# VH-VL binders against Regulator of G protein signaling 22 (RGS22): the designs that were tried, part 25

Target 1, 129 residues: Regulator of G protein signaling 22 (RGS22), of Homo sapiens (Human) (q8ne09r852to980)
Amino acid sequence: KFSDLLNNKLEFEHFRQFLETHSSSMDLMCWTDIEQFRRITYRDRNQRKAKSIYIKNKYLNKKYFFGPNSPASLYQQNQVMHLSGGWGKILHEQLDAPVLVEIQKHVQNRLENVWLPLFLASEQFAARQ
Key: E = the ipSAE of ESMFold2; O = the ipSAE of OpenDDE; V2 = 0.75 times the mean of E and O plus 0.25 times the DockQ between their complexes.

## First folded at step 5 (VH-VL; framework fv_tezepelumab)

Design t8c (from t8 with light chain S29D D50E; at its last look DockQ between E and O 0.74; V2 from the best seeds 0.00; counts 0 for: pae E 4.3 > 2)
Fold by OpenDDE, look of step 5:
Structure t8c (fold): chain C 129 residues (1-129), chain A 118 residues (1-118), chain B 108 residues (1-108)
Amino acid sequence: as target 1 above (129 residues)
Amino acid sequence: QMQLVESGGGVVQPGRSLRLSCAASGFTFSDYGMHWVRQAPGKGLEWVAVIWYDGSYKHYADSVKGRFTITRDNSKNTLNLQMNSLRAEDTAVYYCAREFSWYTFDYWGQGTMVTVSS
Amino acid sequence: SYVLTQPPSVSVAPGQTARITCGGNNIGDYSVHWYQQKPGQAPVLVVYYESDRPSWIPERFSGSNSGNTATLTISRGEAGDEADYYCQVWDSSTDHVVFGGGTKLTVL
């Protein structure tokens, strides 16, 4: 389970490296950035705004989340778009916390169902067991 | 085996220019923001500049604004720092550092020494 | 500009716990990262986001952050821990990365 990796820092790092070797580090990066956003206190509005905008720009675009290799289905992408208030808001405003959490869910789903099984089946993982 | 290797350091006179380079390997360079951080001899760490993963954003410390330019070539896995109008206070070891999360640096090069003296 | 204040030096006996502080106005609202730098070497990330730790850093290293003080704690100090330690934040008001002045840890 993905939660098991989160509780094992060493294996989590191996997972990160595994993804990097497969040129597929974006999912984990997106997940991690959103996770860190969740750690920012509500009092620190400036950091939250900056981090939100960064996440929006880096991941919520046609190259990743709304791209052909998206971690989300077209339906899920549309849901996120509507949740965000439409393209107008996505382009010009920061993302609300619920939107980021929803994005993270889809990203985590691909991490858990696609990449994690591949990682666990890898020779590198087996060699450490 | 992630690696960052700085080059281009040397001894120059004040007012001269120098170009530093950082060669990255072992990771998808284009996915990560990169930074320059410098350290004067016997002093602490000083942040110099940042460039985002796609080069869409650059920002500099006030001490180098207008004189230094940070660039990257993702096709060559290279980070650069053009330093113009160098001053004695620019003397330092210059490190390139990878940003793995919001302004957090998990990998650093070994640095390249820049000496500005008359 | 935002300023991080560290003591210039901290000394501990072998096996004892070292605590290095990093002071800043409302630093508890910031994400604090810590770097170790041994003589003649590049900095190494030892703690990030207050308390997270890279997998290659031993569990003896931990961090906390609240109020106006962030703290790097090194339990069971050993000679190999002698180094300079720097705290670091990103200041949103200036969009600058800010480092503390560094703390030299001696294990005697």
Scores: ipSAE 0.713, ipTM 0.919, lowest interface PAE 0.7, mean pLDDT 94
Fold by ESMFold2, look of step 5:
Structure t8c (fold): chain C 129 residues (1-129), chain A 118 residues (1-118), chain B 108 residues (1-108)
Amino acid sequence: as target 1 above (129 residues)
Amino acid sequence: QMQLVESGGGVVQPGRSLRLSCAASGFTFSDYGMHWVRQAPGKGLEWVAVIWYDGSYKHYADSVKGRFTITRDNSKNTLNLQMNSLRAEDTAVYYCAREFSWYTFDYWGQGTMVTVSS
Amino acid sequence: SYVLTQPPSVSVAPGQTARITCGGNNIGDYSVHWYQQKPGQAPVLVVYYESDRPSWIPERFSGSNSGNTATLTISRGEAGDEADYYCQVWDSSTDHVVFGGGTKLTVL
């Protein structure tokens, strides 16, 4: 279902606007920033490093991913902490691509399980169908 | 509806100061990085400065570094630009712009005009 | 000091396809965004990450990026498309946002 949304760029942007009107845009922003990180070619090491640090600083903190409004459960947060090599590495180093992809999976799960059903049930979505 | 409204522009003499403000509404301001971008009359767009969503990081174009200070107040949904030691080349329309995703600007204010002349 | 080069102007007949280029050394390795600005108005985002499009922008707007050139393509050009167009990247070496010089599109 989320894959269908990704294949329809117009509906993806409507979903983004839906989240904005519901003050819930952080999940999609995080997902999108990690998705764009994954599209930067491996050969462009400087941009990949800079993007990884940007994502870490913006999302991987106690105000979002490691806090009470995280898309991940406390158990899942601890799994990500283990994969990253601990809090010290998160604070002071860039994150490896596999760690960012794992974080993206948890963000995507909340987008799919919470926000996408509400969007698909919205009157704005129904009017376009 | 989302709004970004710049204010504080005007005509000033070289060497003086101005403070620009950008009032945000219709979205959760504290979730977004914010930028100032300027445009001299008849010229293109020039990036001026960035401030992260929580104010923890700021960065400036070389042309304004040391003279301009970007700040934000998330409790009042405002972005500010303190402009000191103004020069003729600072004459421009100043826009505030919202960062949607890694340096992508999905919403811009209408701009406020700053004119620096004797 | 990354530099983006755009032609100063491009003309297209109504109904024809306009192509606006943005040149830069290895720009194909950058994420490229495009903005439209009509006289007296603020810029609006029309294409981001070279090929994605905001929901309010018609499908006639598309983009590509390869090698040393990014291109904004506007198919079936119409008078409402007349504007200045700016490409934009982020320069990792300076942590600066860089805009091209702008291209004036006219529809004759």
Scores: ipSAE 0.291, ipTM 0.796, lowest interface PAE 4.3, mean pLDDT 87
ESMFold2 (binder alone), look of step 5: mean pLDDT 94; pTM 0.957

Design t8d (from t8 with light chain S31T; at its last look DockQ between E and O 0.72; V2 from the best seeds 0.00; counts 0 for: pae E 4.6 > 2)
Fold by OpenDDE, look of step 5:
Structure t8d (fold): chain C 129 residues (1-129), chain A 118 residues (1-118), chain B 108 residues (1-108)
Amino acid sequence: as target 1 above (129 residues)
Amino acid sequence: QMQLVESGGGVVQPGRSLRLSCAASGFTFSDYGMHWVRQAPGKGLEWVAVIWYDGSYKHYADSVKGRFTITRDNSKNTLNLQMNSLRAEDTAVYYCAREFSWYTFDYWGQGTMVTVSS
Amino acid sequence: SYVLTQPPSVSVAPGQTARITCGGNNIGSYTVHWYQQKPGQAPVLVVYYDSDRPSWIPERFSGSNSGNTATLTISRGEAGDEADYYCQVWDSSTDHVVFGGGTKLTVL
């Protein structure tokens, strides 16, 4: 499980390296950035706003989340779009926490169901067991 | 094996220009923000500049704003720093550093020395 | 500008616990990272996101951040830990990365 990797620093790092070797680091990066956002206190509005905008710009675009290789289905993408208030808000405003959490869910799903199985089946992983 | 290798350092007179380069390998360069950080001899670390993964955003320390330009070529896995109007206080080892998440620098080059003196 | 304050030096006996502090106004609201730099070498990330640790860094290294002080803790200090240590944050008000002044750790 993905949670097992989160509790094992060494294996988590191996997983990260594995993704990098497959040119597929964006999912974990997105997940990690959102996770960090969740750690920012509500009182720190400026940092939350900045981090939200960073995440929005890097991941909520047609190159990643709304792109052809998105971690989310078209239906899920549409849900996130509506949840965020539409393209107008996405382009000009920060994202609300619930939107980020929803994005993280879809990203985590691909990490767990696509990449994690491949990682666990890799020769590198087997060699460490 | 991730690697960052700086080059282009040297000795120059005040007012001159110098271009630093950082060659990246072992990772998808275009996915990561990159930074320059410098360290004057016997002094601490000083952040210089950032460029986002796709080059869409750049920002500089006040001490170098207007004089330094950070660029990247993702097709060549290269980070650059154009330094104009160099001053004595710009003398430092210049490091390129990879940002893996929210201004966290997990990989650094070994640095290249820049000396500005008359 | 936002300022991070570190003691210039900290000394610890071998086997003892070293604590390096990083002071900043409401630093507990920031994300703090720590770097180790040995003489003649590039900095190395030792703690990130206040308390997370890269897999290649020993468990002896830990971090905490609350209130106005972030702390890097090095348990069971050994000679190899002798280095300069820097705390670092990103300041949203200026959009600058800010480093502390650095702390020289001596293990004697």
Scores: ipSAE 0.473, ipTM 0.879, lowest interface PAE 1.1, mean pLDDT 93
Fold by ESMFold2, look of step 5:
Structure t8d (fold): chain C 129 residues (1-129), chain A 118 residues (1-118), chain B 108 residues (1-108)
Amino acid sequence: as target 1 above (129 residues)
Amino acid sequence: QMQLVESGGGVVQPGRSLRLSCAASGFTFSDYGMHWVRQAPGKGLEWVAVIWYDGSYKHYADSVKGRFTITRDNSKNTLNLQMNSLRAEDTAVYYCAREFSWYTFDYWGQGTMVTVSS
Amino acid sequence: SYVLTQPPSVSVAPGQTARITCGGNNIGSYTVHWYQQKPGQAPVLVVYYDSDRPSWIPERFSGSNSGNTATLTISRGEAGDEADYYCQVWDSSTDHVVFGGGTKLTVL
């Protein structure tokens, strides 16, 4: 389970390496950046704003979240677009925490349901058992 | 096998220009932000510049702003640093560094030496 | 700009625990990364996100970050740990990456 992997530092790094060799690190990078955002206290307004803008610009674009290899379906992408207030707000404003959490949910679903099973079935993982 | 290989260093006179290159292989270069970090002989690390994964954002340390230009070509897996109006203070080993997430530099090249001397 | 302060040197006997500090105003609200640089080599990431460790770094390296101080802890110090150690954050006010001045660890 993905939550178990998060608590196992050594296997987490092996999973990160696995994703790298499969050209799929963007899912873990996105998940991790949003997780770090969630750890920033709301009293650190400048840090939260900067992190939110960074996440938006790096992941909410046609290369990743709104592109052909998105962790979200077209329907889910449209739902996130609606929650965000449209392209104008995405391009020029920070995103609210609930929107980032929704994005993280879709990213986590692909990590758990696609990449983690492949990792656990991998020769690299089996060799360490 | 991930690799970052810097090149283009050398000895130049003050006021001249150099262009550094960093060739990337073994990973999806266009997924990563890239940075230049330098280190003067016997000194600590000094951040120089960043370029985001898609080239849409660039930023520079105050000491090089207006003189240096960071660029990337994702089709060739290369990062570049154009250094104009070089000064003695720019003498350093220049590293390219890969940003994994939130300015974590998880992989570094071995560096290229730039010496600015009369 | 934001300033990170490290002691210039730390010395420990073999087998003892080394603690390298990185001071900064409210650094506990920042994400701190640590790099090891051995003579003639490029830096290597040893701790990231305050306390996480790459798989190739021994478990005796650990980190913490709270208040105004982040700390890199190296348990059971070995001669192979002799290096310069740098802390690093991102400064949101200037959008600059900031390194500490570095700490030379000597294992006597």
Scores: ipSAE 0.237, ipTM 0.772, lowest interface PAE 4.6, mean pLDDT 87
ESMFold2 (binder alone), look of step 5: mean pLDDT 94; pTM 0.959

## First folded at step 7 (VH-VL; framework fv_tezepelumab)

Design u0 (from t8c with heavy chain S101T; at its last look DockQ between E and O 0.68; V2 from the best seeds 0.00; counts 0 for: pae E 3.7 > 2)
Fold by ESMFold2, look of step 7:
Structure u0 (fold): chain C 129 residues (1-129), chain A 118 residues (1-118), chain B 108 residues (1-108)
Amino acid sequence: as target 1 above (129 residues)
Amino acid sequence: QMQLVESGGGVVQPGRSLRLSCAASGFTFSDYGMHWVRQAPGKGLEWVAVIWYDGSYKHYADSVKGRFTITRDNSKNTLNLQMNSLRAEDTAVYYCAREFTWYTFDYWGQGTMVTVSS
Amino acid sequence: SYVLTQPPSVSVAPGQTARITCGGNNIGDYSVHWYQQKPGQAPVLVVYYESDRPSWIPERFSGSNSGNTATLTISRGEAGDEADYYCQVWDSSTDHVVFGGGTKLTVL
């Protein structure tokens, strides 16, 4: 269902507005930044490195992914911490693509299992159908 | 409703200082990186500065580095630009812009005019 | 500094397709965003990541990016499309945001 939303640019932007009115835009921003990272070709290593560091600093902190509003459980947060090589490495190094993909999976799970059902059940969505 | 409202523009002599403010409402301001972008009369857009959502990172265009300071107060939903040692070439409309992802500016204020003239 | 080059103006008859180019060395490796600015107004995002668009932007607006050129394409041009259009990237060498010089689209 989330893949269907991605293919419908109008509904994607309606979903984005829905998340905005529910103060939940950080999930979609994180998902989108990682998705675009996955689309950068290996031949441009400088852009991939810059994007990886940007994602790390913006989302992988105690205000979002490692905090109370995380899409991941404490157990899942610890798994990501282990995959990254620990807190010290997160603070001072870029993250590998597999680590970012794992983070994206947890973010996508909340988008798919919490926010998307609420959006599809909203009056605004039903009125447009 | 989402709003970005700039204020603090005016006419000022070269070498003086001015402080711009941008008031945000209708969205969770502390989730978003913010930028200043300026436009000289009849000219194109020029990026000025960025501040990340938590204030942990700031960066500036070379033309303003050392003279301008970007700050934010997430408790008041405000973005600020302190402009020191103003020059004639700083004359522009100054916009605050919200960053969605990777320097994509999905919402812009209407701007405030700064005129630096002798 | 990374340089983005746009033609100063493009003219199109109503119903024709307008193409606005943004040139840069290896711009095909960059994420390219496009903004529309009508006189006296703030810029608005019309295309991001070269081909995605906000929900209020009609499908007539599309983008592409390869090699040294990114292109904004506006199919079936309308008087309401008259505006200045700016391309934008992030420059990894300076950690700066860079805009093109802008293109004035006229629909006659």
Scores: ipSAE 0.332, ipTM 0.811, lowest interface PAE 3.7, mean pLDDT 87
Fold by OpenDDE, look of step 7:
Order: sequence, then structure tokens, then C-alpha cells
Structure u0 (fold): chain C 129 residues (1-129), chain A 118 residues (1-118), chain B 108 residues (1-108)
Amino acid sequence: as target 1 above (129 residues)
Amino acid sequence: QMQLVESGGGVVQPGRSLRLSCAASGFTFSDYGMHWVRQAPGKGLEWVAVIWYDGSYKHYADSVKGRFTITRDNSKNTLNLQMNSLRAEDTAVYYCAREFTWYTFDYWGQGTMVTVSS
Amino acid sequence: SYVLTQPPSVSVAPGQTARITCGGNNIGDYSVHWYQQKPGQAPVLVVYYESDRPSWIPERFSGSNSGNTATLTISRGEAGDEADYYCQVWDSSTDHVVFGGGTKLTVL
């Protein structure tokens, strides 16, 4: 059903607003940033690098992805850590595309299984139907 | 519900300083990068400065480097622009803008007018 | 520095399609965004990442980008579409946000 939101821009915007009112916009922002990264042409290496580093700094830290309220399980966090080449590499280099895609998968999972049901069950959503 | 409100504009003489502020509401301010963009009377848009969501990164247009300082207080949902050594060419409406994705601005304030004249 | 070039003005009859161009060296490699600004108002995002559209913007607004030219297309032009339109990119080489000079759209 997350794909349904992606195909409905207006409803997607309502979902975004819903998350913001719940102080929970980070998941969607992370997903969106990675999605946009995926849309950058391979020819624009500088932009890809900058975007990757931005995503790394903003989300791959102990405040979010590696934090206590992570969208990923501890096991999944470790998988991403290993996939990324460890903390040393995370701290000093850009993330490879496969790492970002893996992160996006976990984030999307929480969006679909936690936040989307809450959104669909909200009075605001019902009022628009 | 999402709103940005600029303040602090006014008339000032060249060489003086002015501090602009942008009050954010209706969203999690600390999650978003913020920008200042200005527009001289009858002219186009000119990017001024950026500050990332946590203030860890700042960058400025060449035209204001060394004179302007962008800051934010996430506990107060405020964005600021300290403008020193003001010049006539700094005269413009100054907008604060939210970056919802990579250097893309989905929400803008109403702007505050800064006039630098002797 | 990277430069975006727009025509100063474009005119279109009501109901017709307006096309506003934004020229830049290899602009097709950039993510282009478009803003609408009506007199006395702040800019409004109308198209981003070449062809995406905010939910509050009608589908009459669309965008494309290839080669050295990005284009904002406004189908079925209305009087309410009269405004200045700005293209915008982020230049990674200088880490600057760059705006075009703006295009004034008139609906005759």
C-alpha cells in the first residue's frame, strides 16, 4: 500500500504531513533522500558523492539508524555496518549505492508496517474518503 | 499549518549591521536544512546561504562571504542571518526557505525587506 | 560560476501551452527545479527534480530536462498563471544554489 501512496501525490503529501504532526518525519525523509539519490545520473559523480555523504551524516549515526529508535533491528544494523565496510569507512567515505538501497529497505519497512497503518486509521484520512 | 515568518528587516546605512530572524512552525524544524534567498527590487532570486538541519554545515554565496553569518536554534525553531558590513547591493527582500529534499525549497516565508542606503 | 539562462518573457494565449526554457551547460546532468512567483508574493515550488510536482500544483505544470535545456511546460494556460518563473539547480563544483534570471509569463 506504500506504493499506492507513491502513485497518489496528494495523499503522499498528507502522509508526510501526518508524520510531521507526530514528530516522525525522519523515516520518510530518509527514504525520500535515498530515492532521490537513486535518480541522480551516474554522470554527476560530484552530486552523487555529496548526496551520499549527506545521507550518511544525517541518518547513519547513533541518533537515527544506529540509535535506540532505529527503523532497523540490531541484526539489520549490523548487516548494514558490515556492508558499508565498518565505522572507519562510514566516517570517512561516501556510501555505496547498495548500502543506501539496503538502508532504504529497512526504512520503508517501518513506514509500511508502522506508520502507514496509523495514517490509514486516522480520522483525517477517513474524512477525505 | 507549516509556516515561516521572517522579521528584522528595515532601513540601515552602509557599513552597519542587521540581524534577520525566521520563525518556523508546523513541522519538525530540526529535521530540515534551511536557506536564505534574497531578491533585489525588480530583480531575480539570489541564493544567500544554507545551514544544515543540525547546524553542522554552513555555506554562503560569494557575494556575502565574510560578512553574513547563518545560524539556527533548533530548540526555538528559529533561523537567523547576521548581516555585517552591509552594502547598497544587499538591499533586497530576504526569504527564509525550507529544504525538503536536496536543495529544493518547498516552503518560503513572506520575506522581510532590507534597505541599505545612506 | 554556473549560469542558467532564461528568456526574459514568454507570452501565450488562454488555453494554449506555454513553454519556458532554462539553458545551462550540460543542464541535463543537473536536477532542475522551478518556482513561480506572483507580484508581491514569495516564490512557490511548481516542479522539482525535472518533472516531479508538489501535490498543490495542478498537473498542467510539467517539466523536462535534457542536453543543455530544461523546460517548464504549462498546458491550458490561464490568467492565474501569469507570474515570474525561475529555474534553479545546485552546482556541486561550487556548492552554490543557482537561479535563472527568471521569465515573465503573460497570458494574453
Scores: ipSAE 0.459, ipTM 0.868, lowest interface PAE 1.2, mean pLDDT 93
ESMFold2 (binder alone), look of step 7: mean pLDDT 94; pTM 0.956

Design u1 (from u0 with light chain S31Y; at its last look DockQ between E and O 0.73; V2 from the best seeds 0.00; counts 0 for: pae E 4.4 > 2)
Fold by OpenDDE, look of step 7:
Structure u1 (fold): chain C 129 residues (1-129), chain A 118 residues (1-118), chain B 108 residues (1-108)
Amino acid sequence: as target 1 above (129 residues)
Amino acid sequence: QMQLVESGGGVVQPGRSLRLSCAASGFTFSDYGMHWVRQAPGKGLEWVAVIWYDGSYKHYADSVKGRFTITRDNSKNTLNLQMNSLRAEDTAVYYCAREFTWYTFDYWGQGTMVTVSS
Amino acid sequence: SYVLTQPPSVSVAPGQTARITCGGNNIGDYYVHWYQQKPGQAPVLVVYYESDRPSWIPERFSGSNSGNTATLTISRGEAGDEADYYCQVWDSSTDHVVFGGGTKLTVL
């Protein structure tokens, strides 16, 4: 159903607004940023590097992905840490595409299994049907 | 419901200082990067500065480097721009803008006018 | 510094298609965003990432980008489309946001 939402720009916007009203916009922002990263051609190395570093700095920290309200379990966080090559690499280098894709999976999982059901069950959604 | 409101504009002499503020409401301010963009009378848009969601990163246009300072207070949902050593060419409407993804601005304030003249 | 070049003005008859260009060296390698600004108002995002649109922007607005030219296309032009339009990119070389000079669209 998340894919259905992605194909409906109007409903997607409502979902975004829904998340914002719940102070939970970071998941969708993270997912979107990684999705945009995936759209950058491989040949555009500067753009990819910059976007990767931006994503790393904004989301791979103790305030979000490695924080207490992370979309990933502690086990999953640890897996991503190892996949990324450890804190040393995370702090000083860009993230590889596989790492970003793995992060996006965890984020998407929370979007699909936690927030999307709440959105679909909301009175606002019902009012538009 | 999402809203940005700039304030602090006015008329000031060259060399003086001015502090602009942008009050955000209707969204989780601390989740978003914020920008200042200005527009001289009858001219186009000019990017001024960016500050990341947690203030960990700042960057400025060359035209204002060393003179302007961008800050934010996430506890108060406010974005600020300290403008020192103001010049005539700094005269413009100053907008605060929210970055919703990769340097894309989906919400803008109404702007506040800054006039630098002797 | 990276420069985006737009024509100062474009005119179109009602119901016809307007095309506003944005030139830049290898601009096809950039994600281009477009803003609409009406007199006395703040800019409004109309196209982002070359061809995506905010939900509140009609599908008459579309974007494309290749080579050295990005294009904002406004089909079935209406009087309400009269405004200044700005293209915008982020330049990784300088870490600057860059706007075009703006194009005034007139619907005759």
Scores: ipSAE 0.597, ipTM 0.898, lowest interface PAE 0.8, mean pLDDT 94
Fold by ESMFold2, look of step 7:
Structure u1 (fold): chain C 129 residues (1-129), chain A 118 residues (1-118), chain B 108 residues (1-108)
Amino acid sequence: as target 1 above (129 residues)
Amino acid sequence: QMQLVESGGGVVQPGRSLRLSCAASGFTFSDYGMHWVRQAPGKGLEWVAVIWYDGSYKHYADSVKGRFTITRDNSKNTLNLQMNSLRAEDTAVYYCAREFTWYTFDYWGQGTMVTVSS
Amino acid sequence: SYVLTQPPSVSVAPGQTARITCGGNNIGDYYVHWYQQKPGQAPVLVVYYESDRPSWIPERFSGSNSGNTATLTISRGEAGDEADYYCQVWDSSTDHVVFGGGTKLTVL
């Protein structure tokens, strides 16, 4: 399970390499950036704001989250669009933490249900057991 | 299997220009932000510039702003640095570096040497 | 404008633990990354987000960050660990990447 992978730093990095060889690193990058945002202390508002804007620009666009290969269904994409306040807010403003957490849930679902099973079935993983 | 290969370094006179290239292979280049980082002989690392995965944002260190231009061509998997009005203090090994997540550089090229001298 | 301060050198005996510090005002509020650079080579990421490691980096490398000091810890130091080590953060006031000045680790 993905939670078990998070507790094993070595296997987590092997999973990252697996995704690289399958041209699928964007899911893990998005998940990781949002996870780190959740850990930023509220003391530094500039760092938190900058991280939110970075996540928004890199992942919440038509090339990834709002595109044809999104981890989220069209319905889920529209729900996130509504929660974010629309394209105007996405293009020009930071996003609230609850919106980012919702996005992370969809990304994590694809990591758990698509990529993790393929990783665990890989020859490289089996050889290390 | 991932590779970043810098090229275009050399010896030039002050005031001249050079164009550095970084050829990427073994990963989906268009998914990653890219940076240039330099290191003068015997000195530490100095960040030079960033370009986001889609080229929509660029930013430069104060020491090079107005003289250097970072660009990328995602169809050719290349990162470039146009270096104009070169000065002696620009003498360094120039590395291209891949950004995994927010300003984390998980893979670096071998570097190319730029020497600016009379 | 944000400044990272590293000692210029650290020496340890083989098998002992090396600690390399990176000082900065409230650096505990920053994500700190660490790079190893051996002579004539490019830097290699060894620790990121204070305590995570790439898969090719042994568990002997670890990191911590609190208050005004981030620390890279290398347990059971060996000759292969001799290198320059750089800490790195992002400076929100300038939108610049900032590196520390580097620390040369010697294993005697």
Scores: ipSAE 0.222, ipTM 0.769, lowest interface PAE 4.4, mean pLDDT 86
ESMFold2 (binder alone), look of step 7: mean pLDDT 94; pTM 0.954

